VH-VL binders against eRF1 methyltransferase catalytic subunit MTQ2 (MTQ2). Designs and how they scored, part 10

Target 1, 221 residues: eRF1 methyltransferase catalytic subunit MTQ2 (MTQ2), of Saccharomyces cerevisiae (q03920)
Amino acid sequence: MLPTPYVKCDYDKVYEPAEDSFLILDCLEKEHDFLKQKFGNRLAIVCEIGSGSGIVTTFLMQNKIIPQENSIHLAVDINPWALEATLDTAKLNSCKSSFLEVIQADLNSSIRNNQVDVLIFNPPYVPAECVPDVPGSREEADQWLDLALLGGKDGMAITDKLLRQLEQILSPDGVAYILFCARNKPKEVIKRFVDTYKWNVKLIETRKAGWEVLSVYSFTR
Key: E = the ipSAE of ESMFold2; O = the ipSAE of OpenDDE; V2 = 0.75 times the mean of E and O plus 0.25 times the DockQ between their complexes.

## First folded at step 6 (VH-VL; framework fv_axatilimab)

Design c1 (from a1c with heavy chain F104Y; at its last look DockQ between E and O 0.03; V2 from the best seeds 0.00; counts 0 for: pae E 16.4 > 2, placed apart)
Fold by OpenDDE, look of step 6:
Structure c1 (fold): chain C 221 residues (1-221), chain A 123 residues (1-123), chain B 107 residues (1-107)
Amino acid sequence: as target 1 above (221 residues)
Amino acid sequence: EVTLKESGPALVKPTQTLTLTCTFSGFSLSTYGMGVGWIRQPPGKALEWLANIYWDDDKYYNPSLKNRLTISKDTSKNQVVLTMTNMDPVDTATYYCARSYYDYWSGYPFDYWGQGTMVTVSS
Amino acid sequence: DIQMTQSPSSLSASVGDRVTITCLASQSISSYLAWYQQKPGKAPKLLIYAASSLQSGVPSRFSGSGSGTDYTLTISSLQPEDFATYYCQQSYSTPLTFGGGTKVEIK
């Protein structure tokens, strides 16, 4: 088992790592050989959208899922506190030798098209009446936290937005790892990608989180 | 072979506490994905879920029973215990314990059941 | 709570008949639906899980279908041993809930 990064952040402002986060780590561990083989001999752009506490991005760097000399890590989050947390977490875990850039942005809005080789996305998937608005200031910590959690009526509002742009985000050989819960009806999403878009979609990891069934799928062209 | 067996009193007085024990074999509650649930069935009526417990000690209760239920496990003994307080004649039913097997595809079905034990609540 | 409405409550059929039982969930349960068979004086037996997956040892004449809120158990050709009460059960969320049952009787 690869070590889990130490995280130090204010959980009143940033999403606390939970079962979904840890499932992603396990997924990446499982996919380590695959990722190393595919991207280990080239410069790879690794991007996490919604880096939150920085635990996933730090995990990637710390454990050299892709060799550090061959990887650039982009940690994207709309929450400014998450960016700070990501940097702090990386520092705490001696990731100085890795190339890390934190970016404040809404999803992939600041990412160049077709450049991401590895995309990790842990979406807000909790059902809510609506997707929260972006807070007007940093001081509205609770509201920033809500953005990490609430995914609209069926919890898929943000995920769907990302999925629609997945082709645009990924490099030709790129792979995306996306987390789903049962409520998100991942089977329907997968069916669409496989049958309609002719993508390769693979279930990598599943886990019980409370009563929720969590899963991580990989998406490739 | 997976087996489950319920044990406990056949007769309980009103207001007393019912304690049922499920003893199982063929699997362990230390194994990922393993769980045990209790389901009851009044005579001639439908099945009603009571509580579940899983390998990670996660517990779930039927909220309609107003916190009358407590479920616990002894992994070393392969036992799950259910307590139900303040029993009433309306609680007269056959009580089953069953294995709840979790994986991504299964959807938490009860794949193995005990034979059930009839519990009558009467003064 | 998710309510499971099972229909019909009872039906009469003959050996060889095609039997269909329906279960309607009050909300989508994402195929986390199981079907059970129960004979008098016996514990329920799992027939179908995940809406359409046949449990090991269950005859192929049993099949499950459906998605979202609507699910169906089908017995393609009813056999003498199939006269029993059938229940659907959702495991999408707690509390776990069962349908009211469908008694399949001999015509």
Scores: ipSAE 0.501, ipTM 0.818, lowest interface PAE 1.5, mean pLDDT 94
Fold by ESMFold2, look of step 6:
Structure c1 (fold): chain C 221 residues (1-221), chain A 123 residues (1-123), chain B 107 residues (1-107)
Amino acid sequence: as target 1 above (221 residues)
Amino acid sequence: EVTLKESGPALVKPTQTLTLTCTFSGFSLSTYGMGVGWIRQPPGKALEWLANIYWDDDKYYNPSLKNRLTISKDTSKNQVVLTMTNMDPVDTATYYCARSYYDYWSGYPFDYWGQGTMVTVSS
Amino acid sequence: DIQMTQSPSSLSASVGDRVTITCLASQSISSYLAWYQQKPGKAPKLLIYAASSLQSGVPSRFSGSGSGTDYTLTISSLQPEDFATYYCQQSYSTPLTFGGGTKVEIK
């Protein structure tokens, strides 16, 4: 069992690690040998979209899921507090900041270049009538938390946007790990995706969390 | 822990309708992807799938048994019921219920099984 | 309907032997395949799902492989508790179908 990072951030402004976060950590530990064998001998670009507290990116770096000398970590979030939290969490766990870059972006607007080798996405998966607007200032803390949680119709508004762009994000041998809840109807989503793109999609882990069943799937060409 | 248990008559006369109840614990059919299926095994023979029902009330039946089968659930009671009409001595078998997780990529694996109930069809 | 053909129908083996059982589908099933173990008088037990994924609590001497139409269950070093009948099952399409079984007996 790999150690879980210590987290340093303001939970009034940044999503607190929860069962979805820990499921992703367990998936990455389970996939450790695969990722090390596939990317461990060459430079790999590892990107987390929606980094939040930084716990997932820090877990990857701290435990050398891909050896540090062969990886560059990008943490992407639209929430400026999350970017600060990610840097702080990485430093708290002795991770080298020179191998971690944080990017303020809406989803993946700056990384559509077929260069990402490992993508991790814990989307705002909670169903809601609509996706919240981006807050007008950094100081609207409750608005930033809503943006991290609420995923519109079926909880899929943000995830569907990413899936449509996945072909342009991943390198030819890249892999994406995307989290779903049962209310997202992942079986229907994945069937539609595979029918459209003919990719390989594999369930890595599933876990009951309260009334929700969470699952993480890997996506490869 | 996950458990399933079959209940119903041990003896049925030809032409009668068999009703079997699967009572389970440790999971709920309100959970996305969850289902229960029925499988039978004649003495000394291979397994034969009968029917599945899932959390969203999707139902799947073995077409070789045509319209003899009906499957239903009562989520509040943690029960699934199978009825099979026009029983014949060839239907003598051990009947199992089993949990199934509905995932297009993992298929319909039966990961937990009941102990089975032997049903004999004879005059 | 997808027919599942298991071979052999029975085999005799000694403790410590490497045992392989094959399952042939009448059409591609895209790794929607499970393997079950059944001991006399007991319910089947899931060993392998999705062709190669080991069910929780199953010893690592069991492994599954294959793709398309051809699938294999391997027991790397047979143990006394492994003498049983093994079934494959496809879940690519309904009706869900099982192979005819492979009985593994003491030599």
Scores: ipSAE 0.000, ipTM 0.420, lowest interface PAE 16.4, mean pLDDT 84
Fold by ESMFold2-Fast, scan of step 7:
Structure c1 (fold): chain C 221 residues (1-221), chain A 123 residues (1-123), chain B 107 residues (1-107)
Amino acid sequence: as target 1 above (221 residues)
Amino acid sequence: EVTLKESGPALVKPTQTLTLTCTFSGFSLSTYGMGVGWIRQPPGKALEWLANIYWDDDKYYNPSLKNRLTISKDTSKNQVVLTMTNMDPVDTATYYCARSYYDYWSGYPFDYWGQGTMVTVSS
Amino acid sequence: DIQMTQSPSSLSASVGDRVTITCLASQSISSYLAWYQQKPGKAPKLLIYAASSLQSGVPSRFSGSGSGTDYTLTISSLQPEDFATYYCQQSYSTPLTFGGGTKVEIK
């Protein structure tokens, strides 16, 4: 088991690491040899969308899942408190700040086309009537937390947007790791994606998390 | 054909422990996603969920009754057992077992039900 | 706990009538709602799951609709065998909870 990062942040403002976060850590540990072989001999750009507390980005950096000499880490979140938490978490675990950039943005709007080699996404996967609006000020702390959890109808509003953009985000040999809950109907989503884009999609792991069943899939051309 | 059948005592005295067995066929609790739950219905009242158990031995209990309930399974016998301690006359009800599927979470709560067994709690 | 409120608690109808039963959740349940039919002395039977999906073998005169907190079960043309008590049930979170039931009886 590789070390889990220490996390200290205000969970009234930032998504608290939970079973979904820990499943992603375990999947990345499982994929370590694959990622090291694929990206160990060239510079890789690693991007986490929805970094929250920064636990996943920090795990990758502190354990050199993608070798530090060969990786640039981008942490993207629309919540400014999450970006602050990500920087603090990296510092708390002795990660070098020169290899980590935090970006306040919706999804990947600030990332260059076809440049991301490893994408990690723990989306707002909870089904809801609609996706919450972005708060008008950083001081509306409770409203920022809802953006991390509520994913609209079937919990797929944000994930669907990302899936439609994967072709433009991911480098030719890139890989994306995306988490789903059973309520997202991932098998149906994956079937449509494969039928449409002709990509390779692989189940990395599935795990019960309380009343929910979570799964992580890898997406490659 | 999926079938479930409840068995247990028809009469229980106050303070005693109730043990109910659900015997089923047409599916296995070794199959991914399969589960069995218990639901009760007092005479003339609404349905009340008690507990669920799943293929991986994961268990869920109604919090209002959790300290009184134990659910277990014997996969080789196709049986699920519910025990409820400290029975009271207000626990008089028909007790049902039903199949629950954990896959897709599309609102398949209980797709096949047993016939129910009436349990009367009185002295 | 999520509270499920059904209305009406009972109704009288004639064969051929359109019957509508409503179910209100105390919070959004994202269409994780099932409808059951129960005849006197019998176990409940699943009619509809995921708010609007018809269970195999259930007649097409039964339909479900709704989202968020508000859901309805509709019987487009009531048949003699449809006189029963109907229950809604949410599976969005534990504890799983049922509505109080709606008794549909003949006029």
Scores: ipSAE 0.005, ipTM 0.461, lowest interface PAE 13.6, mean pLDDT 84
ESMFold2 (binder alone), look of step 6: mean pLDDT 93; pTM 0.947

Design c2 (from a1c with heavy chain D103R, light chain A50D; at its last look DockQ between E and O 0.04; V2 from the best seeds 0.00; counts 0 for: pae E 12.2 > 2, placed apart)
Fold by OpenDDE, look of step 6:
Structure c2 (fold): chain C 221 residues (1-221), chain A 123 residues (1-123), chain B 107 residues (1-107)
Amino acid sequence: as target 1 above (221 residues)
Amino acid sequence: EVTLKESGPALVKPTQTLTLTCTFSGFSLSTYGMGVGWIRQPPGKALEWLANIYWDDDKYYNPSLKNRLTISKDTSKNQVVLTMTNMDPVDTATYYCARSYYRFWSGYPFDYWGQGTMVTVSS
Amino acid sequence: DIQMTQSPSSLSASVGDRVTITCLASQSISSYLAWYQQKPGKAPKLLIYDASSLQSGVPSRFSGSGSGTDYTLTISSLQPEDFATYYCQQSYSTPLTFGGGTKVEIK
């Protein structure tokens, strides 16, 4: 079992790692050999959208899921506090030898097309009446937290945006790991990708987390 | 290739019911995420959304016209039908059907459109 | 209902000009905004979705930006084929609503 990073962040401003976060870590551990074989011999761009506390990105770096000399890590988050947290968490866990860049952006808006070799996405998936507004200032901490959690009426508002852009984001050989909850009806999404888009989609991990059943799927062309 | 085509009468009398059919190809309304919407545009004016129907038979209407609109689908024929009752000269417009690629109401908008059909309401 | 206000309603520009069109929503629509181009006698064509995502096949001179209530369509260098009417549309909530349109005319 690979070690879980120590997190350094203010949970009043940044999403606290929970079962969804840990499931992603387990997924990446399970996929470690696959990722090493596929990307270990070339420069790979690893991107996490919504890095939050930095636990996932840090996990990737500290455990050398992809060799450090062959990887560039991009941590993207719209929340400026999340970017700070990501940097702090990385520092706390001896990731100095890794190349990390934090980017403030909405989803992949700042990422060049077809360059990401490994994409990780833990979306806001909790159903809500509406998708929260982006706060106008850093001081609106509660609103930033809401962005990390609330995914619209069916919890898929943000996930759907990313899914539609998945082809533009990933390199030709790229892999995306995306988390779903049962309420998101992942099977329907998967059916679309397999039947309509002709992608390869695999269930990597599934776990019951309280009232939710969480799953991580991998997406490849 | 995705295509849509509107069909129906070019002329409708006031108080009569308009029935429009959208026939499409290149996609199926049995596919998750697929939907078809109707949008109209009076001559020289802006676009107005009328109704949407989705693969799961979920239907949405413009509230301002809800009591007059009915949308239905025949998946086997790749057709969507819109009926609008009590037509008035103010309803004269080009009517479009378009593919809606949504999960519910968020995300991908109308990406493919029919050429539109002009409907004139006159006595 | 969410009201979409476009500005300007019309503008004159020359080939090569940078053109900017603004769309203001009556409430936040969380980037659920699309831009369409419509030429006379033709159906609207999708240009931008999710506020800033370029639709496949659309030239890179078109770009979208914005968040919350304020959104912008930009044509970096206007081409002859770009003279048309442009519409914004929100898909944040029903009823779906369009802006009033912006006609881009040749100067």
Scores: ipSAE 0.007, ipTM 0.551, lowest interface PAE 9.3, mean pLDDT 90
Fold by ESMFold2, look of step 6:
Structure c2 (fold): chain C 221 residues (1-221), chain A 123 residues (1-123), chain B 107 residues (1-107)
Amino acid sequence: as target 1 above (221 residues)
Amino acid sequence: EVTLKESGPALVKPTQTLTLTCTFSGFSLSTYGMGVGWIRQPPGKALEWLANIYWDDDKYYNPSLKNRLTISKDTSKNQVVLTMTNMDPVDTATYYCARSYYRFWSGYPFDYWGQGTMVTVSS
Amino acid sequence: DIQMTQSPSSLSASVGDRVTITCLASQSISSYLAWYQQKPGKAPKLLIYDASSLQSGVPSRFSGSGSGTDYTLTISSLQPEDFATYYCQQSYSTPLTFGGGTKVEIK
């Protein structure tokens, strides 16, 4: 069992680590040997989209899940509070010797370069009538939290955009880890994806969390 | 300021249908994780959960009572309605509505309660 | 269904006493537990959620602890306004269930 990072940030503005966060940590621990074998002899680019508190990116760095010492960790979030929290969490857990960059961006604007070796995405998966607007002010705390949570129709609006872009994001040997809830209908989504792209998609772990069933899948070419 | 208030009849005859309305302010059922539940308490006895409804129209019922209960919402009116059929004297209780704010998978506690309405089932 | 067994059913205490109330779940509930205070003629008030997290506006003399199946509410120094009935509630899964209550009376 690998240690969980300490997190201290303003949960009125940043999504608090929860069962979905911890499921992703457990999946990365289970995948540790696979990732070590795949990237143990070369530099890797690791990207988390929607870094939130920074718990997932910090877990990767502090436990050397990606073993090469000069590998680059990118944490992407549209929420400026989340970017600050990510840097703070890394410092709190003594990750200053790791290469970490934070990027304020939406999903679509900066990472379609076929260079990402490991992609991690805990999307806003909760079904809602629509995806919320980006807040007009840094200080509108509830609006930033809604962006972290609400995923539009079937909870798939943001995730479906990412899936359409995976071919452009991942390096040839790259792997993506994406979280779903049962209401996203992940088996149907994956069937559509595999029929379209002929990728390998593997269920890593499933877990009951409250009234939801969560699952994490790996995506490889 | 979050408030909830129950309204409905104070007296119901056996076999009749009880309809209770929860009117609330200070929050919206369009907000993620937001829900309203109904809990009852017979005089001098413990609390019993009845039903919850959430912002996305997901509904949960106490299985011991599920064929008697219907819960619905009108988000534009800030109202939640509970209907309970075939009332019996054992259903005499104070009925509460309460906010169930499920955030970040912290479970389903009730963080704000209405004052309750006493419903007596008697001829 | 998850049964919640609350102990004791009542207790008598003086102002300033340390009071401990326990709640036993029939299966593990992974710290998804809430504590409520109810005064006569009034609605319950949330004190503690997630077993140990203090609700906003609740005095710090209230604390919660426990894991798995065993949970405890502690009042470190009982005040006159704390004489009430206390309920635990598992928030893990439906049906949501409450303990039988603990009445805290003035000695």
Scores: ipSAE 0.006, ipTM 0.483, lowest interface PAE 12.2, mean pLDDT 85
ESMFold2 (binder alone), look of step 6: mean pLDDT 91; pTM 0.939

Design c3 (from a1c with heavy chain Y101T, light chain Y32W; at its last look DockQ between E and O 0.05; V2 from the best seeds 0.00; counts 0 for: pae E 12.8 > 2, placed apart)
Fold by OpenDDE, look of step 6:
Structure c3 (fold): chain C 221 residues (1-221), chain A 123 residues (1-123), chain B 107 residues (1-107)
Amino acid sequence: as target 1 above (221 residues)
Amino acid sequence: EVTLKESGPALVKPTQTLTLTCTFSGFSLSTYGMGVGWIRQPPGKALEWLANIYWDDDKYYNPSLKNRLTISKDTSKNQVVLTMTNMDPVDTATYYCARSTYDFWSGYPFDYWGQGTMVTVSS
Amino acid sequence: DIQMTQSPSSLSASVGDRVTITCLASQSISSWLAWYQQKPGKAPKLLIYAASSLQSGVPSRFSGSGSGTDYTLTISSLQPEDFATYYCQQSYSTPLTFGGGTKVEIK
């Protein structure tokens, strides 16, 4: 088992790592050999959208899922506190030899098209009446947390937005790891990508988290 | 072969505590995805879920009875125990234990059931 | 709590008939729906899980369909051994809830 990073962040402002976060870590561990073989001999762009506490991005770096000399890590989050947390977490875990760039942005809005070789996305998936608005200031900590959790009526509002952009985000050989909960009805999404879009979608990891059923799928062209 | 069997008293007095034991074979509650639940059925009435316990010791209770229910497991003995306090004649029912299996696509169906044990609450 | 409204509560049918039982959930349950058959004095038996998956050993005349809030159990050709009470059950969220049952009686 690869070590889990020590996290340094204010959980009043940033999403606390939970079962979904840890499931992603396990997924990446399982996919370690695959990722190393596919991207270990070239410069790879690794991007996490919604880096939150920085635990996933830090995990990738400290464990050299992709060799440090062959990887650029992009941590994207709309929450400014998450960016700070990501940097702090990376520092805490001696990731100095890795190249890390934190970017404040809404999803992939600041990422060049077709450049990401490895995309990781842990979306807000909790059903809510609506997707929260982006806070007008840093001081609205509660509202920033809501953005990390609430995914609209069926919890898929943000995920769908990302999925629609997935082709534009990924490099030709790129792979995306996306987390779903059962309530998100991932079967429908998978069917669409496999049958209609002719993508390759694989279940990498699944786990019961309380009553929730979480899964991580890989998406490739 | 998966089997479950309920054991406990057939008669309980009002206000007393009911203790039921489910002894099972053919699977282990140390195995990922395995769980055991209790369901009861009053005579001539529909099924009512009571509680579930899973391999990770995660427990769930019917909120209407939560304060009265305790579920526990002994993995080494392949047993699950349900206690229900302050029994009342209205709690007279056949009590079933059943295996609850987790699957990402399937949810938590009860795929194997015990034969059930009738519990009568009477003075 | 998710309410499961099962209909009809009872029906009479003959051998060979097509029988349809409906279960309506008070909210979407994402196909986490199971169907059970129960005969008098016996424990329920799982017929269908995940709304449409046939449990091993169950005859192919049984089928399940539906999505969202609406689900249906169908017996394509009723057999003598099929006279029983049927229940739907959601596992989308706790508390787990069952339908009120449908008694299939011989006409």
Scores: ipSAE 0.040, ipTM 0.686, lowest interface PAE 2.8, mean pLDDT 93
Fold by ESMFold2, look of step 6:
Structure c3 (fold): chain C 221 residues (1-221), chain A 123 residues (1-123), chain B 107 residues (1-107)
Amino acid sequence: as target 1 above (221 residues)
Amino acid sequence: EVTLKESGPALVKPTQTLTLTCTFSGFSLSTYGMGVGWIRQPPGKALEWLANIYWDDDKYYNPSLKNRLTISKDTSKNQVVLTMTNMDPVDTATYYCARSTYDFWSGYPFDYWGQGTMVTVSS
Amino acid sequence: DIQMTQSPSSLSASVGDRVTITCLASQSISSWLAWYQQKPGKAPKLLIYAASSLQSGVPSRFSGSGSGTDYTLTISSLQPEDFATYYCQQSYSTPLTFGGGTKVEIK
């Protein structure tokens, strides 16, 4: 059972770790042997899109889930408070900052050069009529939290954008871990994805959290 | 019922800027997944995509047009506007606006089209 | 840019014939392909999306198939109202691109 990073940040501006965050940590721990077998003899590029508080990226770094010590961790978020929180969380848990880079980017500006070996995405999965606009300033705190949570129709607006881009993001041997809630209808989404792209998609873990059932799937070529 | 209609000038001189407006009904760009695109068809030739704009203000442009294009929306008026600078006689075409949905399952087709508006660029 | 090569450029067929139109992409487009019908003086009409899904209100004699780079539109029993030009279009990557068209004429 690997230790959970300590997190301290302003939860008025940054999504607080919750059951979805902890499910991703448990999935990465469960996948440790698989990732060690795939990447144990080479440097890897690890990318988290939507890093939030930094708990997931810090968990990966502090526990050497990717065993080659000089592997590069990229943490991507559009929320500038989340980038600050990610750096702070990594420092709080004694992670080396020279192997972590934070990038302020919209999902649509994500890396697409087939270089990412491990991708982790906890999307804004909560169903809503609309995806919120990106706030005009960093001081609009309630808008940043809505952006982290609200995923449009069926909660899939942002996740659909990523799924379209996966072939261009992942390295040939890369793996993506993507979280869904039951209202996203993940079995239907995955059936269509597999029919379209011919990728391998596996359920890693499911967890009931209140009225919601969360699941994490791995995506490989 | 979903409808789209193009409006703008029928005749433009070379080097002038073309402004086209797509007015639509039966859907709103405040609704996630909704988008509108512009496609043109020169007389007797194939269709050419120009630009798309989506509910979240994501914009996509045909790169071959060298930043001559600007697309914008006015959600409250159910309108999308395309501006194309430095018009040239080769830009003579019928211009269509069409609805596109940001839906992984559908592959983002243009499912409803306006009737088109002919724009002639001539000295 | 993904080039869409459509063949044949034109064909003539009798009512009742099976008609097949092909569309080749210059790289895999993962079934993100639509087929449109355009009659003279009219806007295109969506027939097939996602390579094989029939748009609502389109007769079942129209079908789409294919994957990767090779895609086909089939009209199982040609009707007089099917006189039109047909276009394929990929939405896998920008720029979105159309085939050159296939004109279908009834003998």
Scores: ipSAE 0.006, ipTM 0.477, lowest interface PAE 12.8, mean pLDDT 85
ESMFold2 (binder alone), look of step 6: mean pLDDT 92; pTM 0.947

